# VHH binders against Uncharacterized HTH-type transcriptional regulator MJ0568, part 22

Target 1, 125 residues: Uncharacterized HTH-type transcriptional regulator MJ0568, of Methanocaldococcus jannaschii (q57988)
Amino acid sequence: MSQSIEDYLERIYLFIKENNRPIKTTELAKLLNIKPSAVTNMAKKLHRLGYVNYEPYIGITLTEKGIEEAKKILDKHKTIKIFLVEFLGLDEKTASEEACKLEHALSDEILERLKIFMEKFKDKV
Short names: E, the ipSAE of ESMFold2; O, the ipSAE of OpenDDE; V2, 0.75 times the mean of E and O plus 0.25 times the DockQ between their complexes.

## First folded at step 18 (VHH; framework vhh_7yz9_2)

Design o2 (from m2 with T58I; at its last look DockQ between E and O 0.50; V2 from the best seeds 0.00; counts 0 for: pae O 7.6 > 2, unsure alone 61.5 < 65)
Fold by OpenDDE, look of step 18:
Structure o2 (fold): chain B 125 residues (1-125), chain A 120 residues (1-120)
Amino acid sequence: as target 1 above (125 residues)
Amino acid sequence: QWQLVESGGGLVQAGGSLRLSCTASGRTFSDYAMGWYRQTAGNEREWVAFISSGGYTIYADSVKGRFTISRDNAKNTVYLQMNSLKPEDTAVYYCARVGSDFYEEWGQYWGQGTPVTVSS
């Protein structure tokens, strides 16, 4: 999946988790700092791809497929962030920002290897 | 809620082999990395071997070439094949689960352990 798609799914997931309601296109646009029209187009695309349910006057919700993908991305983010903070000594803010970038580029295999590495050396840092 | 049960330990002569098993109760076994630790009385628990959800494996230097970790996701089981056993391998062996949030949940779930004794 594209980085853009992953960002959308992640943001939508977090919003819904916090607010327990569909996210409006205008709200999502604000969170992503993009034009509402762009969000609408992406929402339609994500709907076609089966990741979200989009109703123009209600908002956007995630399908089970969308939730699964969002959770994967978030897991990557958390793991990478922890590595950066605990192993590399980054502050929380910087680590979060870098993790947000790296979560889209890191393969699942490398992530797994990273987790194993972290366990192996967690007591040495 | 997750439970791990180790088995397969016992007494074996130096140079012999044992195969340990660890069965997990969780439904999402395939999503987690698994590992084996060992501990002797009065010492800290040391890592032995890990296997990722995707099957990537690593080993402690002390067991490389002799031990093999594997998993069967259909059986919710992780294995440790121990060959060419040495007296220094004598310990209680523990199975561990890696959490979805690896750092926060790792080590949260352990079995009761299975004892391995290697006689000279």
Scores: ipSAE 0.017, ipTM 0.271, lowest interface PAE 7.6, mean pLDDT 88
Fold by ESMFold2, look of step 18:
Structure o2 (fold): chain B 125 residues (1-125), chain A 120 residues (1-120)
Amino acid sequence: as target 1 above (125 residues)
Amino acid sequence: QWQLVESGGGLVQAGGSLRLSCTASGRTFSDYAMGWYRQTAGNEREWVAFISSGGYTIYADSVKGRFTISRDNAKNTVYLQMNSLKPEDTAVYYCARVGSDFYEEWGQYWGQGTPVTVSS
């Protein structure tokens, strides 16, 4: 039901990189296909956790902490997608969808070990 | 973007030791697994050793027990301690960030490396 913190940070990051401006709560609600009230509640939570700056009339931006977390999530997504395509033989679309689900479960250490594994065996796949 | 500079190579007799260093520019060095690779003329680069940010290490079978990879995050530096060197360890040694970044060109650029020659 509720979007994870990680989904919010990833979408905010991508929007700001593409548009070079803060994202409005209504815009984020449309991107996530959820109600604006859910976005507002999550924005307040993300602000309290130190991930975002939230200004009602300006919108949402990421703090330095938020940017670094968003980058980690995107790196997880890319790594998992490549593994699913190249090692498990999934098509790109299915792999991207599954990576979105899996990226929230993998710890940073396991992600690093997955990268090491992929590097060790990439010529054998 | 990262720049990686390898150093510490040289000429050494078989049975000897060398310590290679790799200094990285980049503000998140401590977040990433690092690796050492080597290459002889006319061959593809082969991996030698990897170290995760948390200290997990693995080694190629040909160097296991003789080489030790380590890192100093305060200095943005990765080391390769090479003991009991053999002539077959002769190569140019490179360091790189480990990961799914094979779509990014950072690790594929490969700098000059540091040459190691082990004489019989």
Scores: ipSAE 0.151, ipTM 0.610, lowest interface PAE 4.8, mean pLDDT 83
ESMFold2 (binder alone), look of step 18: mean pLDDT 77; pTM 0.788

Design o3 (from m2 with E104H; at its last look DockQ between E and O 0.67; V2 from the best seeds 0.00; counts 0 for: pae E 3.1 > 2)
Fold by ESMFold2, look of step 18:
Structure o3 (fold): chain B 125 residues (1-125), chain A 120 residues (1-120)
Amino acid sequence: as target 1 above (125 residues)
Amino acid sequence: QWQLVESGGGLVQAGGSLRLSCTASGRTFSDYAMGWYRQTAGNEREWVAFISSGGYTTYADSVKGRFTISRDNAKNTVYLQMNSLKPEDTAVYYCARVGSDFYHEWGQYWGQGTPVTVSS
């Protein structure tokens, strides 16, 4: 999955979890720092791919498939950040910034192996 | 939400073998790394073996060469083949998915455990 799609799903998920309502296209555009027309085009694409429900004038919500993908992305972010802080000694701010860079590039298999490594050695750090 | 059910524990003589199994009820079983842990009275659970979704395996030093973890994704099942058992292997054995803190906060659980007793 492309980084652009992953960024959309992540932001939509976080907004809806925090606000308990659909996110409007203008709100998502501000969060992503892009034009509202780009959000509308991507929302239609995400709808065709089965990731979102898109209702003009109401906004965007996630399907079950969309929620599962958003959780995978957030799980990568948190896993990477914890690794950078607890195993490599980075401060929280730097770790969050680096995790954002890495989360879209890391394959699912390597993420799983990272989790296994962290679980094996959590008591040694 | 996943349910994990361990089975196959019991009493076995030192030097013997035992095969544990763990069946998951989650529809995305093939997406997750799985692990076996064990716990003796008065101690924290210790990891024993892990298997990734892609089949990568790793073992605690105390069981290397004696235990083999495997999985059958079609049956949502993880196995632990335990050979050359020692009295020190006596414990309650648990299976778990290896998850992030995010997944842990969303209904992570251990199975109920299956007791293994190795007699001399």
Scores: ipSAE 0.277, ipTM 0.713, lowest interface PAE 3.1, mean pLDDT 84
Fold by OpenDDE, look of step 18:
Structure o3 (fold): chain B 125 residues (1-125), chain A 120 residues (1-120)
Amino acid sequence: as target 1 above (125 residues)
Amino acid sequence: QWQLVESGGGLVQAGGSLRLSCTASGRTFSDYAMGWYRQTAGNEREWVAFISSGGYTTYADSVKGRFTISRDNAKNTVYLQMNSLKPEDTAVYYCARVGSDFYHEWGQYWGQGTPVTVSS
């Protein structure tokens, strides 16, 4: 899965969670700082891939598949951020920024092993 | 969100064996590392064994060579094979999704525990 797709799913998920409604393409464009036309094209693509439901003039919602993927990405972000803050001593802002970069590159297995490491040594830091 | 149910605990003599099971209700079981903890009255929970999604395992020093953690993703189940049990292994054993304590938003994924008593 491309980083772009993951960013879309993550942002859509967060918006819907916060606002409890579909996100409009124009709204998503603003949040991602991209052109509305690009969002429309991606929305169509994500719809074809089964991650979202896209209805013109209504907005974008996540399918169960989309929700699952978005949660995975967010899990990576949270785990990495917590590691950076609690284990490496980074501030929250820097940790969040780094986590946003690393979440797309970290494999699922490494993520789980990182969680294991953190659990093993959480009382030692 | 997940419900974890432990089973397999009981009374066993020193040197004996038990096999604990933990079944998860979630559909994404295969995506997460799982682990076993144990706790005695008046003490903090201690980790016993962990297993990653890919099958990586690690054990507390006190149980290395005696305990084996494994998983069956098709059954959403994680196991703890306990051999050569000692009285000091007596505790309530809990199954958990590893890292669940880190995420307040997702909640904790713990079972109710299964008691293990090893008599001398």
Scores: ipSAE 0.665, ipTM 0.885, lowest interface PAE 0.6, mean pLDDT 92
ESMFold2 (binder alone), look of step 18: mean pLDDT 80; pTM 0.812

Design o4 (from m2 with F102I; at its last look DockQ between E and O 0.71; V2 from the best seeds 0.00; counts 0 for: pae E 2.6 > 2, unsure alone 61.3 < 65)
Fold by OpenDDE, look of step 18:
Structure o4 (fold): chain B 125 residues (1-125), chain A 120 residues (1-120)
Amino acid sequence: as target 1 above (125 residues)
Amino acid sequence: QWQLVESGGGLVQAGGSLRLSCTASGRTFSDYAMGWYRQTAGNEREWVAFISSGGYTTYADSVKGRFTISRDNAKNTVYLQMNSLKPEDTAVYYCARVGSDIYEEWGQYWGQGTPVTVSS
């Protein structure tokens, strides 16, 4: 899955969780700092891929598939961030920024092994 | 959301063997690392063994060479084969999903525990 797709799903999920309503394309465009037309094109693509429901005048919602994927990405972010803060001594802001980059590159297996590592050594730091 | 149920504990003589099982109710079992912990009265829980989704395993030094962790994703089950048991292995053994989760409905899940008693 492309980083772009993952970013969209993550952002959409967070918005819906916070606001409990569909996100409009214009709103998503602002959050991602891109043109509304680009969001519309991606929304259509995500809809075709089965990650979102897109209604032009209603907005974007996540399907179950989309929710599942978004949660995975967010879990990666949190895990990486915690590692950077608790184990490497980074501040919260820097850790979050780095996690946003790494979450798209880290494989699922490495994530699991990282979790294991953190669990093994959490009392040692 | 998840429920973990341990089984297989009991009384065994030193040098004996036990096989613990832990069954998860979740549908995403295969996506998570699983592990075994043990705890004695008055002490903190200590990790015993972990297994990743991809089958990577790691063990506490005290159980290396004696214990084997494995999983069957089709059965949503993680196992702990315990051989050459010692009295110091006596504890309540707990199964858990390893790692952190940002969602309140997820998180780390623990079973009720299964007691293991090794007599000398």
Scores: ipSAE 0.624, ipTM 0.866, lowest interface PAE 0.6, mean pLDDT 91
Fold by ESMFold2, look of step 18:
Structure o4 (fold): chain B 125 residues (1-125), chain A 120 residues (1-120)
Amino acid sequence: as target 1 above (125 residues)
Amino acid sequence: QWQLVESGGGLVQAGGSLRLSCTASGRTFSDYAMGWYRQTAGNEREWVAFISSGGYTTYADSVKGRFTISRDNAKNTVYLQMNSLKPEDTAVYYCARVGSDIYEEWGQYWGQGTPVTVSS
Protein backbone atom coordinates (compact mmCIF):
# COMPACT_ATOMS: atom_id res chain seq x y z
CA MET B 1 0.00 0.00 0.00
CA SER B 2 1.21 3.51 -0.95
CA GLN B 3 1.99 6.17 1.62
CA SER B 4 -0.80 8.41 0.25
CA ILE B 5 -3.48 5.75 0.71
CA GLU B 6 -2.22 4.99 4.23
CA ASP B 7 -2.31 8.69 5.21
CA TYR B 8 -5.90 9.05 3.98
CA LEU B 9 -7.15 5.91 5.73
CA GLU B 10 -5.48 6.89 9.00
CA ARG B 11 -6.94 10.42 8.97
CA ILE B 12 -10.42 9.24 8.01
CA TYR B 13 -10.41 6.63 10.76
CA LEU B 14 -9.22 9.03 13.46
CA PHE B 15 -11.76 11.68 12.47
CA ILE B 16 -14.70 9.27 12.52
CA LYS B 17 -13.51 7.72 15.82
CA GLU B 18 -13.36 11.12 17.51
CA ASN B 19 -16.40 12.76 15.87
CA ASN B 20 -18.67 9.74 15.35
CA ARG B 21 -19.81 10.89 11.90
CA PRO B 22 -18.63 10.75 8.28
CA ILE B 23 -15.85 13.13 7.28
CA LYS B 24 -16.73 15.57 4.49
CA THR B 25 -14.30 15.97 1.61
CA THR B 26 -13.79 19.65 2.50
CA GLU B 27 -12.95 18.71 6.11
CA LEU B 28 -10.43 16.11 4.97
CA ALA B 29 -8.90 18.58 2.51
CA LYS B 30 -8.37 21.08 5.33
CA LEU B 31 -6.84 18.45 7.62
CA LEU B 32 -4.43 17.31 4.90
CA ASN B 33 -3.82 20.88 3.60
CA ILE B 34 -4.60 19.93 0.00
CA LYS B 35 -7.16 20.86 -2.65
CA PRO B 36 -10.68 19.41 -2.35
CA SER B 37 -10.37 18.00 -5.88
CA ALA B 38 -7.43 15.86 -4.77
CA VAL B 39 -9.52 14.48 -1.91
CA THR B 40 -12.41 13.72 -4.26
CA ASN B 41 -10.10 11.87 -6.67
CA MET B 42 -8.59 9.82 -3.85
CA ALA B 43 -12.01 9.07 -2.33
CA LYS B 44 -13.11 7.62 -5.69
CA LYS B 45 -9.92 5.55 -5.82
CA LEU B 46 -10.39 4.30 -2.25
CA HIS B 47 -13.98 3.41 -3.10
CA ARG B 48 -12.85 1.39 -6.14
CA LEU B 49 -10.33 -0.42 -3.94
CA GLY B 50 -13.04 -1.27 -1.41
CA TYR B 51 -11.67 0.83 1.46
CA VAL B 52 -14.34 3.56 1.74
CA ASN B 53 -17.96 4.38 1.19
CA TYR B 54 -18.14 7.75 -0.54
CA GLU B 55 -21.36 9.72 -1.00
CA PRO B 56 -21.17 13.31 -2.32
CA TYR B 57 -22.44 15.89 0.22
CA ILE B 58 -22.64 13.22 2.99
CA GLY B 59 -18.96 12.33 3.14
CA ILE B 60 -16.61 9.43 3.57
CA THR B 61 -16.80 6.41 5.85
CA LEU B 62 -14.66 3.29 6.02
CA THR B 63 -15.63 -0.22 4.96
CA GLU B 64 -14.64 -3.16 7.16
CA LYS B 65 -11.60 -3.58 4.89
CA GLY B 66 -10.76 0.11 5.31
CA ILE B 67 -11.08 -0.05 9.08
CA GLU B 68 -8.79 -3.08 9.20
CA GLU B 69 -6.08 -1.31 7.20
CA ALA B 70 -6.41 1.91 9.20
CA LYS B 71 -6.06 0.02 12.49
CA LYS B 72 -2.91 -1.67 11.17
CA ILE B 73 -1.29 1.69 10.38
CA LEU B 74 -2.32 3.14 13.75
CA ASP B 75 -0.91 0.11 15.56
CA LYS B 76 2.36 0.71 13.69
CA HIS B 77 2.34 4.40 14.63
CA LYS B 78 1.68 3.65 18.31
CA THR B 79 4.37 0.96 18.47
CA ILE B 80 7.00 3.23 16.92
CA LYS B 81 6.01 6.19 19.10
CA ILE B 82 6.26 4.11 22.29
CA PHE B 83 9.70 2.87 21.23
CA LEU B 84 10.93 6.40 20.55
CA VAL B 85 9.61 7.76 23.84
CA GLU B 86 10.35 4.88 26.21
CA PHE B 87 13.55 3.46 24.71
CA LEU B 88 15.10 6.49 23.00
CA GLY B 89 13.88 9.26 25.29
CA LEU B 90 12.17 11.51 22.77
CA ASP B 91 9.46 13.93 23.89
CA GLU B 92 5.89 13.01 22.98
CA LYS B 93 5.47 15.55 20.17
CA THR B 94 8.76 14.76 18.43
CA ALA B 95 8.12 11.01 18.75
CA SER B 96 4.69 11.34 17.16
CA GLU B 97 6.08 13.35 14.24
CA GLU B 98 8.91 10.85 13.65
CA ALA B 99 6.53 7.89 13.98
CA CYS B 100 4.39 9.36 11.21
CA LYS B 101 7.44 9.38 8.94
CA LEU B 102 8.65 5.91 9.91
CA GLU B 103 5.35 4.00 9.89
CA HIS B 104 5.28 3.85 6.10
CA ALA B 105 8.78 2.36 5.84
CA LEU B 106 8.74 -0.56 8.28
CA SER B 107 7.68 -4.00 7.09
CA ASP B 108 5.11 -5.93 9.09
CA GLU B 109 7.65 -8.57 10.17
CA ILE B 110 10.13 -5.97 11.43
CA LEU B 111 7.35 -4.16 13.29
CA GLU B 112 6.36 -7.42 15.00
CA ARG B 113 9.98 -8.13 15.94
CA LEU B 114 10.19 -4.61 17.37
CA LYS B 115 7.18 -5.48 19.55
CA ILE B 116 8.97 -8.62 20.75
CA PHE B 117 12.12 -6.62 21.54
CA MET B 118 10.13 -4.00 23.47
CA GLU B 119 8.27 -6.65 25.47
CA LYS B 120 11.49 -8.49 26.37
CA PHE B 121 13.24 -5.34 27.59
CA LYS B 122 10.45 -3.06 28.85
CA ASP B 123 11.71 -3.21 32.45
CA LYS B 124 15.32 -2.43 31.49
CA VAL B 125 14.91 1.18 30.37
CA GLN A 1 -12.34 -7.94 19.18
CA TRP A 2 -9.73 -10.68 19.64
CA GLN A 3 -10.74 -13.52 21.94
CA LEU A 4 -8.00 -15.87 23.13
CA VAL A 5 -8.76 -19.29 24.62
CA GLU A 6 -5.99 -21.33 26.21
CA SER A 7 -6.29 -25.05 26.83
CA GLY A 8 -4.21 -28.13 27.63
CA GLY A 9 -3.20 -27.35 31.20
CA GLY A 10 -3.44 -29.80 34.07
CA LEU A 11 -1.61 -31.76 36.74
CA VAL A 12 1.58 -33.53 35.74
CA GLN A 13 4.52 -35.18 37.50
CA ALA A 14 7.95 -33.58 37.39
CA GLY A 15 9.80 -34.69 34.26
CA GLY A 16 6.55 -34.98 32.35
CA SER A 17 5.21 -33.13 29.35
CA LEU A 18 2.19 -31.01 28.42
CA ARG A 19 1.11 -29.32 25.21
CA LEU A 20 -0.78 -26.05 25.53
CA SER A 21 -2.96 -24.63 22.77
CA CYS A 22 -4.26 -21.12 22.23
CA THR A 23 -6.92 -20.32 19.64
CA ALA A 24 -7.53 -16.74 18.52
CA SER A 25 -10.68 -15.29 16.96
CA GLY A 26 -8.86 -12.44 15.16
CA ARG A 27 -9.25 -12.06 11.41
CA THR A 28 -5.57 -11.14 10.86
CA PHE A 29 -3.96 -13.64 13.24
CA SER A 30 -1.12 -14.40 10.80
CA ASP A 31 0.02 -10.74 10.86
CA TYR A 32 0.88 -10.69 14.56
CA ALA A 33 3.52 -11.95 16.92
CA MET A 34 2.16 -14.22 19.64
CA GLY A 35 3.50 -15.17 23.03
CA TRP A 36 3.09 -17.38 26.06
CA TYR A 37 3.30 -15.90 29.54
CA ARG A 38 2.90 -17.36 33.02
CA GLN A 39 1.93 -16.06 36.41
CA THR A 40 2.02 -17.32 40.00
CA ALA A 41 -0.14 -15.80 42.75
CA GLY A 42 1.13 -12.44 43.97
CA ASN A 43 3.61 -12.00 41.13
CA GLU A 44 3.58 -10.18 37.81
CA ARG A 45 3.13 -12.12 34.60
CA GLU A 46 6.41 -13.06 32.96
CA TRP A 47 7.02 -13.88 29.34
CA VAL A 48 7.98 -17.45 28.46
CA ALA A 49 8.23 -17.66 24.67
CA PHE A 50 7.47 -15.49 21.64
CA ILE A 51 6.92 -16.31 17.98
CA SER A 52 6.85 -13.64 15.27
CA SER A 53 4.44 -13.61 12.35
CA GLY A 54 7.25 -15.01 10.17
CA GLY A 55 8.26 -17.79 12.57
CA TYR A 56 11.17 -16.23 14.47
CA THR A 57 11.14 -17.64 18.02
CA THR A 58 12.73 -16.66 21.32
CA TYR A 59 12.58 -18.12 24.83
CA ALA A 60 13.13 -17.08 28.41
CA ASP A 61 16.37 -18.52 29.81
CA SER A 62 14.48 -20.62 32.36
CA VAL A 63 12.71 -22.66 29.66
CA LYS A 64 15.24 -22.80 26.81
CA GLY A 65 15.73 -26.33 25.55
CA ARG A 66 12.62 -27.61 27.35
CA PHE A 67 9.79 -25.60 25.74
CA THR A 68 8.95 -25.11 22.06
CA ILE A 69 6.57 -22.49 20.70
CA SER A 70 4.93 -23.01 17.31
CA ARG A 71 1.98 -21.71 15.32
CA ASP A 72 -0.56 -22.86 12.76
CA ASN A 73 -1.87 -19.73 11.04
CA ALA A 74 -4.54 -21.65 9.13
CA LYS A 75 -6.11 -22.64 12.47
CA ASN A 76 -5.38 -19.34 14.26
CA THR A 77 -3.57 -21.41 16.89
CA VAL A 78 -0.35 -21.10 18.87
CA TYR A 79 1.16 -24.04 20.76
CA LEU A 80 3.55 -24.45 23.66
CA GLN A 81 5.15 -27.89 23.94
CA MET A 82 6.49 -28.19 27.49
CA ASN A 83 8.93 -31.02 28.19
CA SER A 84 10.99 -31.96 31.27
CA LEU A 85 8.61 -30.05 33.49
CA LYS A 86 9.77 -28.88 36.92
CA PRO A 87 7.78 -27.80 39.99
CA GLU A 88 8.89 -24.20 39.34
CA ASP A 89 6.95 -24.31 36.05
CA THR A 90 3.73 -24.36 38.10
CA ALA A 91 1.70 -21.32 37.03
CA VAL A 92 -1.31 -20.12 35.11
CA TYR A 93 -0.25 -19.90 31.46
CA TYR A 94 -1.59 -17.17 29.19
CA CYS A 95 -1.47 -16.72 25.46
CA ALA A 96 -1.28 -13.14 24.19
CA ARG A 97 -0.63 -10.98 21.19
CA VAL A 98 2.77 -9.32 21.68
CA GLY A 99 3.08 -5.55 21.91
CA SER A 100 0.99 -2.49 22.54
CA ASP A 101 -2.60 -2.31 21.33
CA ILE A 102 -4.17 0.98 20.27
CA TYR A 103 -7.57 -0.24 21.52
CA GLU A 104 -6.54 -1.56 24.94
CA GLU A 105 -5.71 1.06 27.54
CA TRP A 106 -3.95 -1.17 30.09
CA GLY A 107 -2.15 -3.66 27.91
CA GLN A 108 -2.39 -6.60 25.60
CA TYR A 109 -5.32 -8.84 24.79
CA TRP A 110 -5.41 -11.58 27.44
CA GLY A 111 -7.24 -14.87 27.69
CA GLN A 112 -8.36 -16.36 30.98
CA GLY A 113 -5.38 -18.70 31.16
CA THR A 114 -4.86 -22.43 31.61
CA PRO A 115 -3.45 -23.66 34.94
CA VAL A 116 -0.44 -25.98 35.01
CA THR A 117 0.61 -27.79 38.19
CA VAL A 118 3.83 -29.77 38.29
CA SER A 119 4.13 -32.06 41.30
CA SER A 120 7.17 -33.73 42.67
Scores: ipSAE 0.305, ipTM 0.739, lowest interface PAE 2.6, mean pLDDT 85
ESMFold2 (binder alone), look of step 18: mean pLDDT 78; pTM 0.790

Design o5 (from m2 with D31E; at its last look DockQ between E and O 0.76; V2 from the best seeds 0.00; counts 0 for: pae E 2.6 > 2, unsure alone 63.4 < 65)
Fold by OpenDDE, look of step 18:
Structure o5 (fold): chain B 125 residues (1-125), chain A 120 residues (1-120)
Amino acid sequence: as target 1 above (125 residues)
Amino acid sequence: QWQLVESGGGLVQAGGSLRLSCTASGRTFSEYAMGWYRQTAGNEREWVAFISSGGYTTYADSVKGRFTISRDNAKNTVYLQMNSLKPEDTAVYYCARVGSDFYEEWGQYWGQGTPVTVSS
């Protein structure tokens, strides 16, 4: 899965969680700092891939598949951020920025092993 | 979101064996690392063994060579085979999704525990 797709799903998920309604393409465009036309094209693509429901003039919602994928990405972000802050001593802002980069590159297995490491040594830091 | 249910605890003599089981209700069980903890009255919980989604395992020094953690993703179950049990292994054993204590929803990924008593 491309980083772009993951970013879309993550952002859509966060918006819906916060606002409890579909996100409009124009709203998503603003949040991602891209052109509305690009969002529309991606929304159509995500819909075809089964990650979102897209209705013109209504907005975008996540399917169960989309929600699952978004949660995975957010889990990676959160785990990485916690590691950077609690274990490496980074500030929250820097840790969040780095986590946003790393969340797309980290494999699922490495994520789980990182969690194991953190659990093993959490009392030693 | 998840419900974890431990089973298999009981009374056993020193040198004996027990096999603990933990079944998860979540559909994404296969994607997460799982672990066993144990706790005695008045003490903090200590980790016993962990297993990653890919099958990587690690053990506390006190149980290495005696305990084996494994999982069956088709059954959403993680196991702890405990051999050569010692009285000091007496505790309530808990199953958990690894890293759950880093989340605000900590309670969703822990079981109620199963007691293990090893007599001398």
Scores: ipSAE 0.709, ipTM 0.901, lowest interface PAE 0.5, mean pLDDT 93
Fold by ESMFold2, look of step 18:
Structure o5 (fold): chain B 125 residues (1-125), chain A 120 residues (1-120)
Amino acid sequence: as target 1 above (125 residues)
Amino acid sequence: QWQLVESGGGLVQAGGSLRLSCTASGRTFSEYAMGWYRQTAGNEREWVAFISSGGYTTYADSVKGRFTISRDNAKNTVYLQMNSLKPEDTAVYYCARVGSDFYEEWGQYWGQGTPVTVSS
């Protein structure tokens, strides 16, 4: 999955979780600092891929597939951030920024091996 | 969200063998690392063996050479073959998705446990 798709799903998920309502295309455009037309094009793509429900004028919500995928990218972010803070000693802000850069590059297998490593050595750091 | 059900525990003589099974509900089982943990009364859970989504395995020093973890993704099942059992292996055995404890917001992916008693 492309970084752009993952970023959209993550932000849609977080908005809906926090606000308990659909996100409008104009709201998402402001959050991402891009044109509303770019959001509309991506929303149509996400709909075709089965990740979102998109209703013009109402906004965007996630399908169950979309929620599952958003949770996977958030899991990557949190796992990497915890590793950077607890194992490498980074401060929270720096770790979050670095996690954002890394989360799109790690394969599922490598992420899961990182979790195994962290579980094995959590009491040794 | 997942449900995990362990089975295969019981009473066994020292030196014996036992095979534990853990069946997961959920469509994404094959994507996640799984683990076996054990807990004795009054103590915290300790990890025993892990298996990654791709089949990489690792073991606690106390069980290396005696226990084997494996998985069957078609059956959503992870196994723990326990050989040469010792009384100190007596515990309740749990399977879990590795890393579940890091993220309370994502739910707890632990089974109910299956008790294993190894008699002298």
Scores: ipSAE 0.356, ipTM 0.773, lowest interface PAE 2.6, mean pLDDT 86
ESMFold2 (binder alone), look of step 18: mean pLDDT 79; pTM 0.800

Design o6 (from m2 with F50Y; at its last look DockQ between E and O 0.02; V2 from the best seeds 0.00; counts 0 for: pae O 10.0 > 2, grease 24.9 > 24.2, placed apart)
Fold by OpenDDE, look of step 18:
Structure o6 (fold): chain B 125 residues (1-125), chain A 120 residues (1-120)
Amino acid sequence: as target 1 above (125 residues)
Amino acid sequence: QWQLVESGGGLVQAGGSLRLSCTASGRTFSDYAMGWYRQTAGNEREWVAYISSGGYTTYADSVKGRFTISRDNAKNTVYLQMNSLKPEDTAVYYCARVGSDFYEEWGQYWGQGTPVTVSS
């Protein structure tokens, strides 16, 4: 899965969680700082891939598949951020920014091993 | 929704100590890092200390060894123990909730501030 797709799903999930409604393409465009036309194209693509429901005048919602994927990404973000903050001593902002980059590259295997490491050594930091 | 209230400021002589408190309203205090900042008239706010949700701390060079940040999650409170105070520490001190877990837009929530005056 491309980083772009993951970013979309993550952003959509967060918006819906916060606002409890579909996100409009124009709103998503603003959040991602991209053209509305690009969002529309991606929304159609995500719909075809089964991650979202897209209705032009209603907005975008996540399917169960989309929610699952978004949660995975967010879990990676959270885990990485916690590691950077609690173990490496980064501030929240820097840690969040780095986590946003690393969440797309970290494999599931490494994520799990990282969690284990964090659990094992949490009392030493 | 989130509100922060600082307290503990006042007048103290150089070499003295103060303990500032910041109480947060709302939920999920334990999920957020907290920070202390200070500001003098006409200047930008200066970062003083940071404490992560898990308790990791870091300090500005100007206060290292003198200030200690801590938190009590059960009380939704962050503290700043200030020892060996100097006149240059005189400022309005603010506490802040630092960042958000997942949102791309980064923001801080601030209190009203508590004034600290260190006399020579």
Scores: ipSAE 0.008, ipTM 0.225, lowest interface PAE 10.0, mean pLDDT 88
Fold by ESMFold2, look of step 18:
Structure o6 (fold): chain B 125 residues (1-125), chain A 120 residues (1-120)
Amino acid sequence: as target 1 above (125 residues)
Amino acid sequence: QWQLVESGGGLVQAGGSLRLSCTASGRTFSDYAMGWYRQTAGNEREWVAYISSGGYTTYADSVKGRFTISRDNAKNTVYLQMNSLKPEDTAVYYCARVGSDFYEEWGQYWGQGTPVTVSS
């Protein structure tokens, strides 16, 4: 999965969780600081991939597949951020920025091993 | 949302063996590291063994060489083979995915537990 798809799924998920309603393309465009036409094109792509329901004028919601993928992406971001803060001593802002960069580079297996490492050694830091 | 069901616990003599099973209901089982944990009355739950999505395993020092964790992704199941059991292994055993998970929609982090009693 590309970085762009992951960013969209994450933001759609967080918006719907907080607001309990579909996100409109204009709202998502503002959140991502991009043109509404780019959001519309990606929403159509996400729909073809089975990640979203997209209805003009209503907005975008996630399918169950989309929710699962968004939660996975958020878990990856949070795991990396916690590692950077708690084990490497980075401040929250820097850690969040670096986590966004790193989450696209790490394989799922390595991320899971990082989680295991963190659980085993959290009391030694 | 995942449901986790542990089974295979029971009463066993010291030196004996048990095999615990934990079945997950989620389609994403293969994406997650899984763990076995145990808890005695009045104490915090402690980890016992972890297995990554790719099969990497690690164990608490107290069970190394006696316990083996494995997984069958086709069955959405993780196992704990417990050999050379000691009275100190008496606990309620739980399976869970690895991590403290911040996302509340996934609800239950733990299964119901399966009691293991090792008699002397």
Scores: ipSAE 0.111, ipTM 0.570, lowest interface PAE 5.3, mean pLDDT 83
ESMFold2 (binder alone), look of step 18: mean pLDDT 80; pTM 0.813

## First folded at step 20 (VHH; framework vhh_7yz9_2)

Design g1 (from m2 with W106Y; at its last look DockQ between E and O 0.01; V2 from the best seeds 0.00; counts 0 for: pae E 15.6 > 2, unsure alone 64.0 < 65, grease 25.4 > 24.2, placed apart)
Fold by ESMFold2, look of step 20:
Structure g1 (fold): chain B 125 residues (1-125), chain A 120 residues (1-120)
Amino acid sequence: as target 1 above (125 residues)
Amino acid sequence: QWQLVESGGGLVQAGGSLRLSCTASGRTFSDYAMGWYRQTAGNEREWVAFISSGGYTTYADSVKGRFTISRDNAKNTVYLQMNSLKPEDTAVYYCARVGSDFYEEYGQYWGQGTPVTVSS
């Protein structure tokens, strides 16, 4: 089973935001629990797609395009997770797992409509 | 494909400051992360500072708190502000494009460097 591009971009973004440095391929492999060679192959793909910069011995960073895409993925995940916890009463672990599934299925339009709904009813029981 | 030109090096007393500039002639400068590296005679180049295309910065421990990397995408230029310089900072400083194709040699996207000498 292959890792999605979305998972890679999200992990790279979060690591760099927290640590203010490039993520090494070995570090990303550890975070994703896969072999470093798989990370290297995906990094080459992400580079060809214009999402990342990669430099041997330093690691992986995001391009402006990669940052924008990672932020979209994170926003979708967070929005769905908040809905599941705050509106449906799920525990955080279950909500995170379900958000990962739902984020791949929801269109951007439906996500925006969900945000509008949540804002209108954010203090409802 | 890219040509990088470093400038701003020179001789400075310990405790002083210098600002290095690196101007790129490559396409899509704003899409790439940039870095500063330095090299002393007989050694491999060592990383000094990094700035992502999105503006995130990071530094080697030896320069943290003293050096600041920045970029101006409109001028295709990356800067390294070096404060509180020490004799140990004496080196030739190179800027580099980060995120070169995995199959390309590191040095293809380096300038000729700008020498910095910090005297005690």
Scores: ipSAE 0.000, ipTM 0.143, lowest interface PAE 15.6, mean pLDDT 80
Fold by OpenDDE, look of step 20:
Structure g1 (fold): chain B 125 residues (1-125), chain A 120 residues (1-120)
Amino acid sequence: as target 1 above (125 residues)
Amino acid sequence: QWQLVESGGGLVQAGGSLRLSCTASGRTFSDYAMGWYRQTAGNEREWVAFISSGGYTTYADSVKGRFTISRDNAKNTVYLQMNSLKPEDTAVYYCARVGSDFYEEYGQYWGQGTPVTVSS
């Protein structure tokens, strides 16, 4: 999955969780700091791929598939961030920024092995 | 949202064997590392074995060569084969999704536990 798709799904998920309503394309554009037209194009793509429901003038919602993927991405972010903070001693802000980069590059298997490592050695930190 | 249910515990003589099972309710079971822990009264819970989504396994030193962790993703189940059991293995054994301790919802991905008693 592309980084762009993952970023969209993650942001959409967080917005809906916080506001309990569909996110408008203009709102998503603002959050991602991109043009509304770009968001519209991506929304159509994501809809075609089955990750979101897109209705003009209503907004964007996540399908079950979209929610599942968004949660996976968030799990990666959170795990990586915790590792950077707790094990490597980074501050929260830097750790979050780095996690946003790494979450798209780290494979699922490596993520799970990282979790295992963290569990094994958490008491040694 | 995940629920874990352990089973297979019981009483066994030293040198005997048991096979524990843990079934998860989550739909994404195959994506996550799973593990077994054990705890005795008055002591902290200790990790016993972990298995990654890809089948990588690791064991505590105290159980290496005796215990084997495995998983069946089609059944959403993780197993712990315990051979050559010792009285020191007596504990309540818990199944968990690895990394649960690091989340705010601490313990959310823990089972109720299954007791194992190894007699001399």
Scores: ipSAE 0.670, ipTM 0.887, lowest interface PAE 0.5, mean pLDDT 92
ESMFold2 (binder alone), look of step 20: mean pLDDT 79; pTM 0.801

